# Miniprotein binders against a2bj90, part 18

Target 1, 235 residues: a2bj90
Amino acid sequence: MSRSARRKTSALNTVLRVVEVFASIQGEGPFTGTYSVFVRLAGCNLRCPFCDTRYAWSLEAGKPLGVEELVEEIARYEPSLVVITGGEPLLQRHPLNSLVEGLESLGLRVQLETNGILPAPARDEQLWRVYHVVSPKDVPVRVPGAKLHPSWVDYARATGRAWFKFLVANEQHVREVAEYVAKLGIPRSRVYIMPLTPEKLDMKELLELHSRIASLAVKWRLNFSPRLHLLVQLP
Below, E stands for the ipSAE of ESMFold2; O stands for the ipSAE of OpenDDE; V2 stands for 0.75 times the mean of E and O plus 0.25 times the DockQ between their complexes.

## First folded at step 4 (miniprotein)

Design gc3
Fold by ESMFold2-Fast, scan of step 4:
Structure gc3 (fold): chain B 235 residues (1-235), chain A 108 residues (1-108)
Amino acid sequence: as target 1 above (235 residues)
Amino acid sequence: SDEEKLKELFDRAVELLNKAIELSKKGDYEEALKYLKEFLETVKEVLELAKKLNNPELIELALYLLEWAIDVLEEALELLPDDPEIAELLELAKEYKEFAEELLKKLS
C-alpha cells in the first residue's frame, strides 16, 4: 500500500498520525500519579505562545500507524491509564474513535486531553464513554480565535466525564477563571487550576510556584493540578 | 497524494491566518489583508479537497478558521469602513463559511 493510500484510510477510521508513544506518570489533572501510556497525536488548530510541544503542530510530524498496531503497542505497557494528547487529538476524530474502541475492548481506561474548540463527543461516538480533560484557551491568557465549544459544558453535566483545566500564573488569572466558569455554568468541582511554568525555572522556583497556585486553589475553592512530572523530572 | 496535499494545505492555512492575526494586533492591516487573501485562497482548496476525500473533521476545522478570519475582517471594517478590499474579503469569507456548513450537513 502506498503512503498516500494509507493516509487516505485515516478518513475511514483506520490510521492515526502519531508523534510519540511513551510510558510515564500522569502529572496533571484528576488522574495525577497514575501509571500511564501517553499517545501524542500530530496536528493542532492553535499556535499557543507557551506551547511545550510545537514539534507536534503539523500533521506531517506524525508517523502513520494503524489503529490495531497502535492498540497492540499500548497494551504491551499494561498501563492503568492511556492518555491521548497531542496537538489536538480531535483533528483525527474518526480514527481516534476506532482507537478508543480497541483500547476499551481490552479494559483500558482512556483519558483525552483537548483544547475544547471542536465539539464534544456525540452519544453514538466511542469517545462519549471515556474521560476528557478540556484546556480552554479563552482565559486567562486568550489565544487568538480560541473559543470553547458550548457542547463541552453539556457533555460534562450529562456524563460527569469532563474536567476543565486552566494554566494560571497569579491571583488575577484565578479570578478570571472563576468568572469564566461561573458565566458558562461549569461546576467548580469540575475545574482545575495548574501552574503556568516558564521553561527555565529551577526546582526551588518550581516548588514555590506550585505552593502559591495551590494556596490560591484553596482560597477560591477550586481543584489544584500540579505538574508532577516536572517536579520528579519525568517526561 | 491528495491526502498529503490536504494536510499541507491545512497547515499552510493555519500559518497564514495566525500571521494575519498577529499583524492585525500590531495595527498593520495592509500586510494582514495580504495574508488573509492567501488564507482564503488556501482554505477554499482545503474545502474542495476535504469534500473529495470525505473528511468532515478538516471541513469542521476549516469552518472554525473561517470564523476567526471573519472576526478579524469585521474588526478591520469597523476601523476602515471605506476600504473595498476588506468588504470584499469579508463577503468571500462568509460565502466560504456557508459552503463549509452545507458540506458538513451533506457528509453527516
Scores: ipSAE 0.000, ipTM 0.155, lowest interface PAE 15.2, mean pLDDT 81

Design gc4
Fold by ESMFold2-Fast, scan of step 4:
Structure gc4 (fold): chain B 235 residues (1-235), chain A 108 residues (1-108)
Amino acid sequence: as target 1 above (235 residues)
Amino acid sequence: SDEEKLKELFDRAVELLNKAIELSKKGDYEEALKYLKEFLETVKEVLELAKKLNNPELIDYALELLLEAIWVLEEALELLPDDPEIAFLLEDAKLLKEYAEDLLKKLS
């Protein structure tokens, strides 16, 4: 490796600002139904109007935790999957690479949830080896500043470890997603559409919305992601 | 040492950006812009020192901070479209982002 330089490990490489750690079922994306530990990192580079986790937007919302302490806490849950989410976890990229190294040393499978604004992992990062669910905010409901970094398409192609997940409310949204992924050369096998759930849906309305978006996924030959945790009332 | 100075400058940049974000959330854009200006000046020093010390990891961190600053400035410009200071800071932030990207490519 061309970056094989000796460096002292800094605090930036070993401390993460963590909002919460909890066990649940992964409700979304390619690993739906998996017993998981969720690690929510603080900080975000977007202010989405439909954001469910606005409490995580600030880096100050997170408690500083050492990588070794966090690995030990995660391991106590004995998870089938570790889901690292946020905010935007790539804002804490280098200590995140250290966390991933520690988790992989224990044989734990890791999935990152990211908005894809920051570059995809390079081959010399521990993050290169784990799964990524990228949630672009370019389309269909555009968020200011939410341009997908083009390296994510290259990473998905090179590794087979990235998928792209889009929030959709109607067929026009699905059409916009289909056009977007075609333009970027993203294979449909790597694309998930997921219901954009407004606040205060009852269970019947939530199920009807899931049914409608799932039907559109079949029609447009895209993968469907539920929001399973909402349907089964888990966090 | 230059290494200690780089760490101090980077920590200062993070603190300045966090203050700017919190002030922006409260609608205090005048104060937020002052912190953003200091943030961009500090990040420029971080990038030059990280280049000198051949530290691409810190350049990558600085790039991440610049992306968040750009988003804050774009939102502020939508709310205050006639403020020339916002437009100037946004241009400066975008130029620093391109510089950081160029440095990462050259230090690989």
Scores: ipSAE 0.000, ipTM 0.098, lowest interface PAE 22.4, mean pLDDT 81

Design gc5
Fold by ESMFold2-Fast, scan of step 4:
Structure gc5 (fold): chain B 235 residues (1-235), chain A 108 residues (1-108)
Amino acid sequence: as target 1 above (235 residues)
Amino acid sequence: SDEEKLKELFDRAVELLNKAIELSKKGDYEEALKYLKEFLETVKEVLELAKKLNNPELIEEALWLLDLAIEVLEYALELLPDDPEIADLLELAKWLKEIAEELLKKLS
C-alpha cells in the first residue's frame, strides 16, 4: 500500500461529514423526554417522499470534522444521551465506530437512528454496545429500495439494544406493521408506532393525530412514540 | 407486472450499492468492486424499464444512486490509483449518469 493510500485509509476512521450538532430533547422512541445532543451525519441511501431532512441527503452537505473534535463539542453540552442520526449514519461506519468509542470513554449513552438497510453491528464493533432505533421504510410507507437487513432482528434478539420504529397514518398501516413484525419474528416489545406527520398540521391537528395513533398502539398492544419535540416546538 | 419488476430491480440496485459501500469500508475492495459492477448493470436495467414505463421519478432516484456510486469510486481511485477496474467502473457510472440525465429531460 502506498503511504498516501495508508494515510487516507487512516483518515476514514477519524473524520465524519457532519451536517449539524445541537442540543434538544429526544422526542421519539424508547428514550423520549431525555436531554440529548443530536449529531446529524451527511449522506443517505434512501429518498423518502415524506423526509423532513432533505438537506442532509448529500455527503457534500456535511462539513468534515475530526472524531476527537466532535467528541469535545458533544461533551460541552453535558448530555444524558447522544443521538447520532442523518441521513443514514451507517454510511460512515468506520469513523462512526471511532466516535462511539470516544463517547463511551466519557461515559455517555449513545443512540443511533438508522433505516436498517445496512447490516447490524458485528460483535467486534463499538456500535455493538450502543442503542439502535431502526426505522424500516419498506412497511407501511413502501419507500423504493428500503429493505430491512435481516441481521437487525438477530441483533435485537441477541442484545436487547434495538427497537423498531414505524411511521403510521391510520389503522390499516398498524395492521401492516403487526403482520410485518410477526412474519420477521420481531418481538412486539421492541416495536414502536409513531405518527406520520404531514406538512402544515396546526397544533390541534398534530395533537389529534398523536391521540389517534396512541389509541391504536393500545388497541394493538404496541409501544407508542410521540414526536414530542414537534408538540413542544423544539428542533 | 413490469411495475413490480421495476421495483424489484430498484430494490436490488440499492442492496448491491449498500453491500459495496460496506465492503469498501472494511477494506475488502476486491469484493466491493464485484458488487459495484453488478450495481451498475442493474441500474442500466432500471433505466431501460423506467423509460419504457414512463417513470421519471424512478429515473431521478436512480440518478441519485449513481451520484453516490461515483463518490465511492472517486475515493477508491484515490486509494488505488493504479487499479484499472476502478477507473473503468467510474467511467461506466458517469456514462450511466449522462444517460439518466438525458432520459429525465425527455420524460419530464
Scores: ipSAE 0.000, ipTM 0.183, lowest interface PAE 17.8, mean pLDDT 82

Design gc6
Fold by ESMFold2-Fast, scan of step 4:
Structure gc6 (fold): chain B 235 residues (1-235), chain A 108 residues (1-108)
Amino acid sequence: as target 1 above (235 residues)
Amino acid sequence: SDEEKLKELFDRAVELLNKAIELSKKGDYEEALWYLKLFLDTVKYVLELAKKLNNPELILYALELLWHAIEVLERALELLPDDPEIAELLEEAKKLKEEAEELLKKLS
């Protein structure tokens, strides 16, 4: 087999299709509570029924922004964390690596949110060096077309820079997640369960749901992720 | 318009690749190869139209999709080394990747 197929393209002007850039508090996952800038990239390889960001599904939802311009815009916020999300950010993998390089040159901490269908970073990618929160969509509520790429488990073990986050509504969902991660060999220390929040919850219902899922996390010895931004009414 | 057609074709390519990846993980290589063949055909049209419209960004994204397709095919060939269709598709994907790389250089 030829090795040419695995090589990166030559250096070139890179552009990302960007839906929005905004400052907020990271409300989810291992960096909950961190002052962050969110960069939402356009395009997605799934059509999740519970998707909150359907406006980002098409690449045409994003405006073209040069990597250098985007780095400058992010830097103006002086964030403690840059959260790159979407859509599916790995659909724009090559310019994303260039963005990460620029952000790291400024000493900025980067977190990528991905559905994990596309392969994990290779060691020679800038993406190898950043944090990843992987949200598999094959359990507990299976999304058609969704399958976690096995390289994400290897990446998590090799680097300690990936976690797996699952949306759950009840104890049966938690059981299905526990079975799934055991089958794949994902350590419980790398697993977060997070409340699956329907669109129309009042604040009391939202807090009660958080309490129930947190109790299940304790019972099943998994990590708990809130949706803090929803509780404090931030974007 | 040609721009709307390019967007639709790119979205279609993504859908086809995702189906191929899902089927490959289940060990359904026969169906996966069918979707990969459709994916490669779709990417050819994406590249032709992206060239006409001077859109290097979509060519760059198409290259990433091709990289993933090549990885799936290389793994499939390791598991099924005697299958001539896998070898043919892998050569087609590699050639298309080289063509896309050359096209991107001209537009950048």
Scores: ipSAE 0.000, ipTM 0.195, lowest interface PAE 17.0, mean pLDDT 80

Design jb1
Fold by ESMFold2-Fast, scan of step 4:
Structure jb1 (fold): chain B 235 residues (1-235), chain A 88 residues (1-88)
Amino acid sequence: as target 1 above (235 residues)
Amino acid sequence: SDEFKKRFEEVVRKMEELIRRYEETGDEKYLEEALRLAEEAVRLARESGDPELISEALNLLGIVYFLLGRFEEADRVLEEAMKIWEEH
């Protein structure tokens, strides 16, 4: 594409709509406990009833930032891991691939959090080379419009760079997850169950919920993800 | 029916192919055609009366509106998807 055509589409190709950038500890998934910079992108293609980041739903909620500026901002934190989350980051796929290229050129490790409705990365995308934590909304808490794209299972098998993380409240939810992943051929070693936490739990209730879900993970032979940042009171 | 689901999946596959071609070429004609297919998916889903398929189709329409820079329309169809599901 010519430079003039690229310039006309720069808002979609080289600019990301960013809600926030902050340093914290990754509290969830396979990299729990890692010093990370979180990049929350604006826009989401779902309206989950249990969503705790509703402020990120609209694409207009994000401030436009150039990819190069964002790479420099992230690099100043000197993170062990860059977590790109949202909304749904894959809604901004083209500038996201450019961001990933910039971060990898600096030797930074990147993890994407996605609902998995949009297709998994193709081999010619920069996104093919980074880590993905996929949070399907098909099961066990069903969200309108949610359907995991089948390419994510193929991507996980081909690369070993995807894991599947499910929010669960009880044993029936865990059973539904186990049946779902068996049907799709997802190895249990790539599956995490995580407590579905209501906003108003006190610390004792939060610990009891974590204990119950962790016990179910052992029983069902699945991995357990805490919500560590909630337990240690970090963002 | 299984036949209906196959038709819906075929429309979605063609839409995804057009979005990929837009991504490769920058040619907006592919997004215009993807929009027509997304609208067709919504029509098919509404005819089925299945709130799950209607919500899925509206979600896909929202994605195409986003790619076209039509953010207000994207937000509206995504909120409609939630409302339809809640009413069933």
Scores: ipSAE 0.177, ipTM 0.563, lowest interface PAE 4.6, mean pLDDT 82

Design jb2 (at its last look DockQ between E and O 0.76; V2 from the best seeds 0.00; counts 0 for: pae E 1.9 > 1.5)
Fold by ESMFold2-Fast, scan of step 4:
Structure jb2 (fold): chain B 235 residues (1-235), chain A 88 residues (1-88)
Amino acid sequence: as target 1 above (235 residues)
Amino acid sequence: SDEFKKRFEEVVRKMEELIRRYEETGDEKYLEEALRLAEEAVRLARESGDPELISEALNLLSIALFLLGRWEEADRVLEEAMKIWEEH
């Protein structure tokens, strides 16, 4: 059975479709090692071949949770960082802005993870004031339909609150990332490369991959993101 | 064609503004109009024969469908984009 769009619109004014809420350590990006609460929102506008969270692709995968209830649940963890991820969180933009407002009112730091296809926040959005890790799927492992919205580069330059994180498997991928960010005028200081981890790597292989990609980051003068949670076996 | 690309970009900008209006007001009429524009973007992309433009247009269509709560249709549209990409 399908749900009514009008009923959904009414519900979305006060609710988010949430797949899961859990405490862990942020394993990726500029806040690696931070005690965090992860809020995984449902729905995604891409079908990445390497996606680990295919269970979050449909909005129907998410349980409707009121913004106020979700803020209270998050606050009970007393996190140093709230990581809002998905799916693609910006598909639920209106209630997401309300969630961010609630979290900021409690003094909580918020990081959004996004594929960057939808526009960057406008100055009048609560989302303007939080951190964003943008994972373009344009390069190097191109995903059908992916195109970084150019407003993300402007947002990063204007605020200093956005970083761009790219999955890479080898030096050719790093070269393609370097060319891409140079062409778009993305500062190197805002760029992270991260290992593209195939399924079924053992711990030795995982460490060797991390070492290789970290060495390439040094060589190409880019920042390195580990996948720390995989190394320490956390969600 | 430069003219074709300009037409496509104009449709995309108009669609984005309508989605923005929906986000500000919660009024589904803006999403209904955005869907019509997304369908126009797909039509223009198909006329170009460019698999990348077709995939981008299908992604925009999927966004409008997700926002309207038509998730099964969004899933099918994204599956079509994948097939076109694999054939490219």
Scores: ipSAE 0.457, ipTM 0.766, lowest interface PAE 2.4, mean pLDDT 84
Fold by ESMFold2, look of step 5:
Structure jb2 (fold): chain B 235 residues (1-235), chain A 88 residues (1-88)
Amino acid sequence: as target 1 above (235 residues)
Amino acid sequence: SDEFKKRFEEVVRKMEELIRRYEETGDEKYLEEALRLAEEAVRLARESGDPELISEALNLLSIALFLLGRWEEADRVLEEAMKIWEEH
């Protein structure tokens, strides 16, 4: 690239639109229970009816932060895991790769959460080396426009660094997930089912739903994901 | 018909290739052309009358708009997709 183009590209590499940064416990998926720093990026290409983070849908929710500044802020928490989430983080793919590079240079372990519509990382991306939890929204409850990009299955097979997480409410949903993952060739060891929680469950109802979905996970030989942060009342 | 679906899928494939090239090079011409293809995908989907296809096309259009920094337009496109889904 020319000097002018390199200068422009470097400036674009340095800014992310960030809604919030906070410490908590990873409550979902394969790293459940890990002391984590969450980085919620602004912008989403879906409007899921079940979304618990609707405030992250638009850019206006995000504050522009320099990648170098963000790396330093994250490092001060001394996390065991950095969880990059959103919205949909891959809408800010280029500066996100720069953030990952900075975090990895400090030896920090990174996990990305994505709806899987945008393609999986290429081998030459910094994102290639991080862990991914992919939550397809086209099964069992289809969100308009959702479609898992097939590259995520290839990526998971090639690297072992991706898992697939599905919201389910009942056994019919689990059956649909099982058929879907079998058709796509996703190994059961990489599949999590997680309770689809209505917005106003009391704690007893929440625990009963967890128990029911966990029992279905055992029956169908799938991994179970809690929503642990809800059970222990953490963000 | 099946012909609309085949044409739609070809337009989507080309759009995705252009977005990938934009991400590799930073050249905005690829992204501008991807936007044109996303708009064509929406036209094809509307002609088909298939609400699932229309929602998919609008999602792709929102991605192109988001990447171009046209975020309010992307939001309106996604609101339209939800409205069409609810009506059908």
Scores: ipSAE 0.575, ipTM 0.828, lowest interface PAE 1.9, mean pLDDT 87
Fold by OpenDDE base, look of step 5:
Structure jb2 (fold): chain B 235 residues (1-235), chain A 88 residues (1-88)
Amino acid sequence: as target 1 above (235 residues)
Amino acid sequence: SDEFKKRFEEVVRKMEELIRRYEETGDEKYLEEALRLAEEAVRLARESGDPELISEALNLLSIALFLLGRWEEADRVLEEAMKIWEEH
């Protein structure tokens, strides 16, 4: 390895492009209600029409932050969970492994949010140890280029640290999710359905949507994820 | 169709292995080769005329471009993938 290659490798491992860091309640998935620090990473390999964080799509929307500095910032909030989200966090996989190592060294629990297009963590990655909520974008609302990487099913089976969260608007979407997870051999206990929220719903419409999708979750024997942060007006 | 799909899946698999080697080593040569394979995947997908394969290949190309820090090019590739999908 040339001296130049080693210097580039060290710089790539230590800097993340971060859109925002904030404390709130985890509003979604298996950790709903948990006091969490959110780290929103910049850059996404998708352009979902229903994305509520479009400002994170470009890597240029993120500021370069050192991993050590970011660990110290996160630790000051004394979080019960660190949620790494963004566009697609796994586009920054290398420095993300370093971030996870730093956070785990402090005894902090970490959850990743991912679209599931990039491969699941390998056993030698720090990311192997954390929790993952995979949000496939191929079912029921198909996003161009979205395909769930099969390694996520294997990772979920091997570790028990993955869940699958699907955006749904109606009973047909819930049916498609049920068929999809059955075909992939994903246990229903690892599957969450979440309301697909259009822009500009009022609180009444939002509650009615939640009620309808929750009732479908019971009917179809799937877990329900709220959008709790929207219901309680937190970030 | 099946032989084409098999060739495409083999290119994807090789690209993912090169990205993994880059993540392990930090050697940019693996990203350069991954980019070349993504471009080949796009070429093959375009020859098939299948909008799904084209969108998947363009997504792969965008990933390679992101990893190379070629962000504006990655954005253009994703816009093209959306356009192709909406037209079909």
Scores: ipSAE 0.751, ipTM 0.896, lowest interface PAE 0.6, mean pLDDT 92
ESMFold2 (binder alone), look of step 5: mean pLDDT 84; pTM 0.798

Design jb3
Fold by ESMFold2-Fast, scan of step 4:
Structure jb3 (fold): chain B 235 residues (1-235), chain A 88 residues (1-88)
Amino acid sequence: as target 1 above (235 residues)
Amino acid sequence: SDEFKKRFEEVVRKMEELIRRYEETGDEKYLEEALRLAEEAVRLARESGDPELISEALNLLAIVLWLLGRYEEADRVLEEAMKIWEEH
């Protein structure tokens, strides 16, 4: 079937399972500090032991929302950035492409957060045109079943719209990330390291961890991502 | 062995091509064939005895089950993959 024909048939399947929609500041990655609306989609293809959003793992955690209704809800916030996260949003790929089309028609900037196990967007997907922050779970803290799809490296080179974000606790983790990205040919300019934050950090410990990981980013010539929302006590 | 990894990777490649065909056509027959390949990948991985390869195969099976709307089965498969990590 042509893409137009598939588009028409998917009109019956333009429903997303949505856990929550809320306004906050993007605390992570290349758009840190941006006023954003977060759309958390239900369902995940991983069961990370360090996951802080376990409530989003099940599809049943999500309410069925039509794409048009969701676009209107997001638009009411007048965001500078729409962050689509989850779970793993690419599990709902068909209706997600429709959502992105709707948001882009309003001139809204979209960022997807993904574990990168499913393939990167193809040129004929709406998702091709938006930003992607890929969080591989292959390294440094390995998650069972996690393997970055190699198409993400090609997508990053072709578009300049993908970055790779890694959770790190110490210099050994940073070394493993550096070796991993070098082996895959991921440019250092596309790589972020971010503090792996345990549940029971006070503010002083959180700041010290941020400082230490930021210093390692400088040493290893990688970009640094804070977890700004934790520092300013936002969701 | 390295030969098992090559066979596993070949099955995964064919499965991904079928999922791509499904995305292009909307024809669920491609997902049904992808399911058979995902089940073969799990069998090959279990035969290898490699817990990481078994976890990868189970994750791929869960993705295909999810795309088919078989969410309860996908959840059980993912729980199995996590137990393999915890036990090793």
Scores: ipSAE 0.371, ipTM 0.721, lowest interface PAE 2.9, mean pLDDT 84

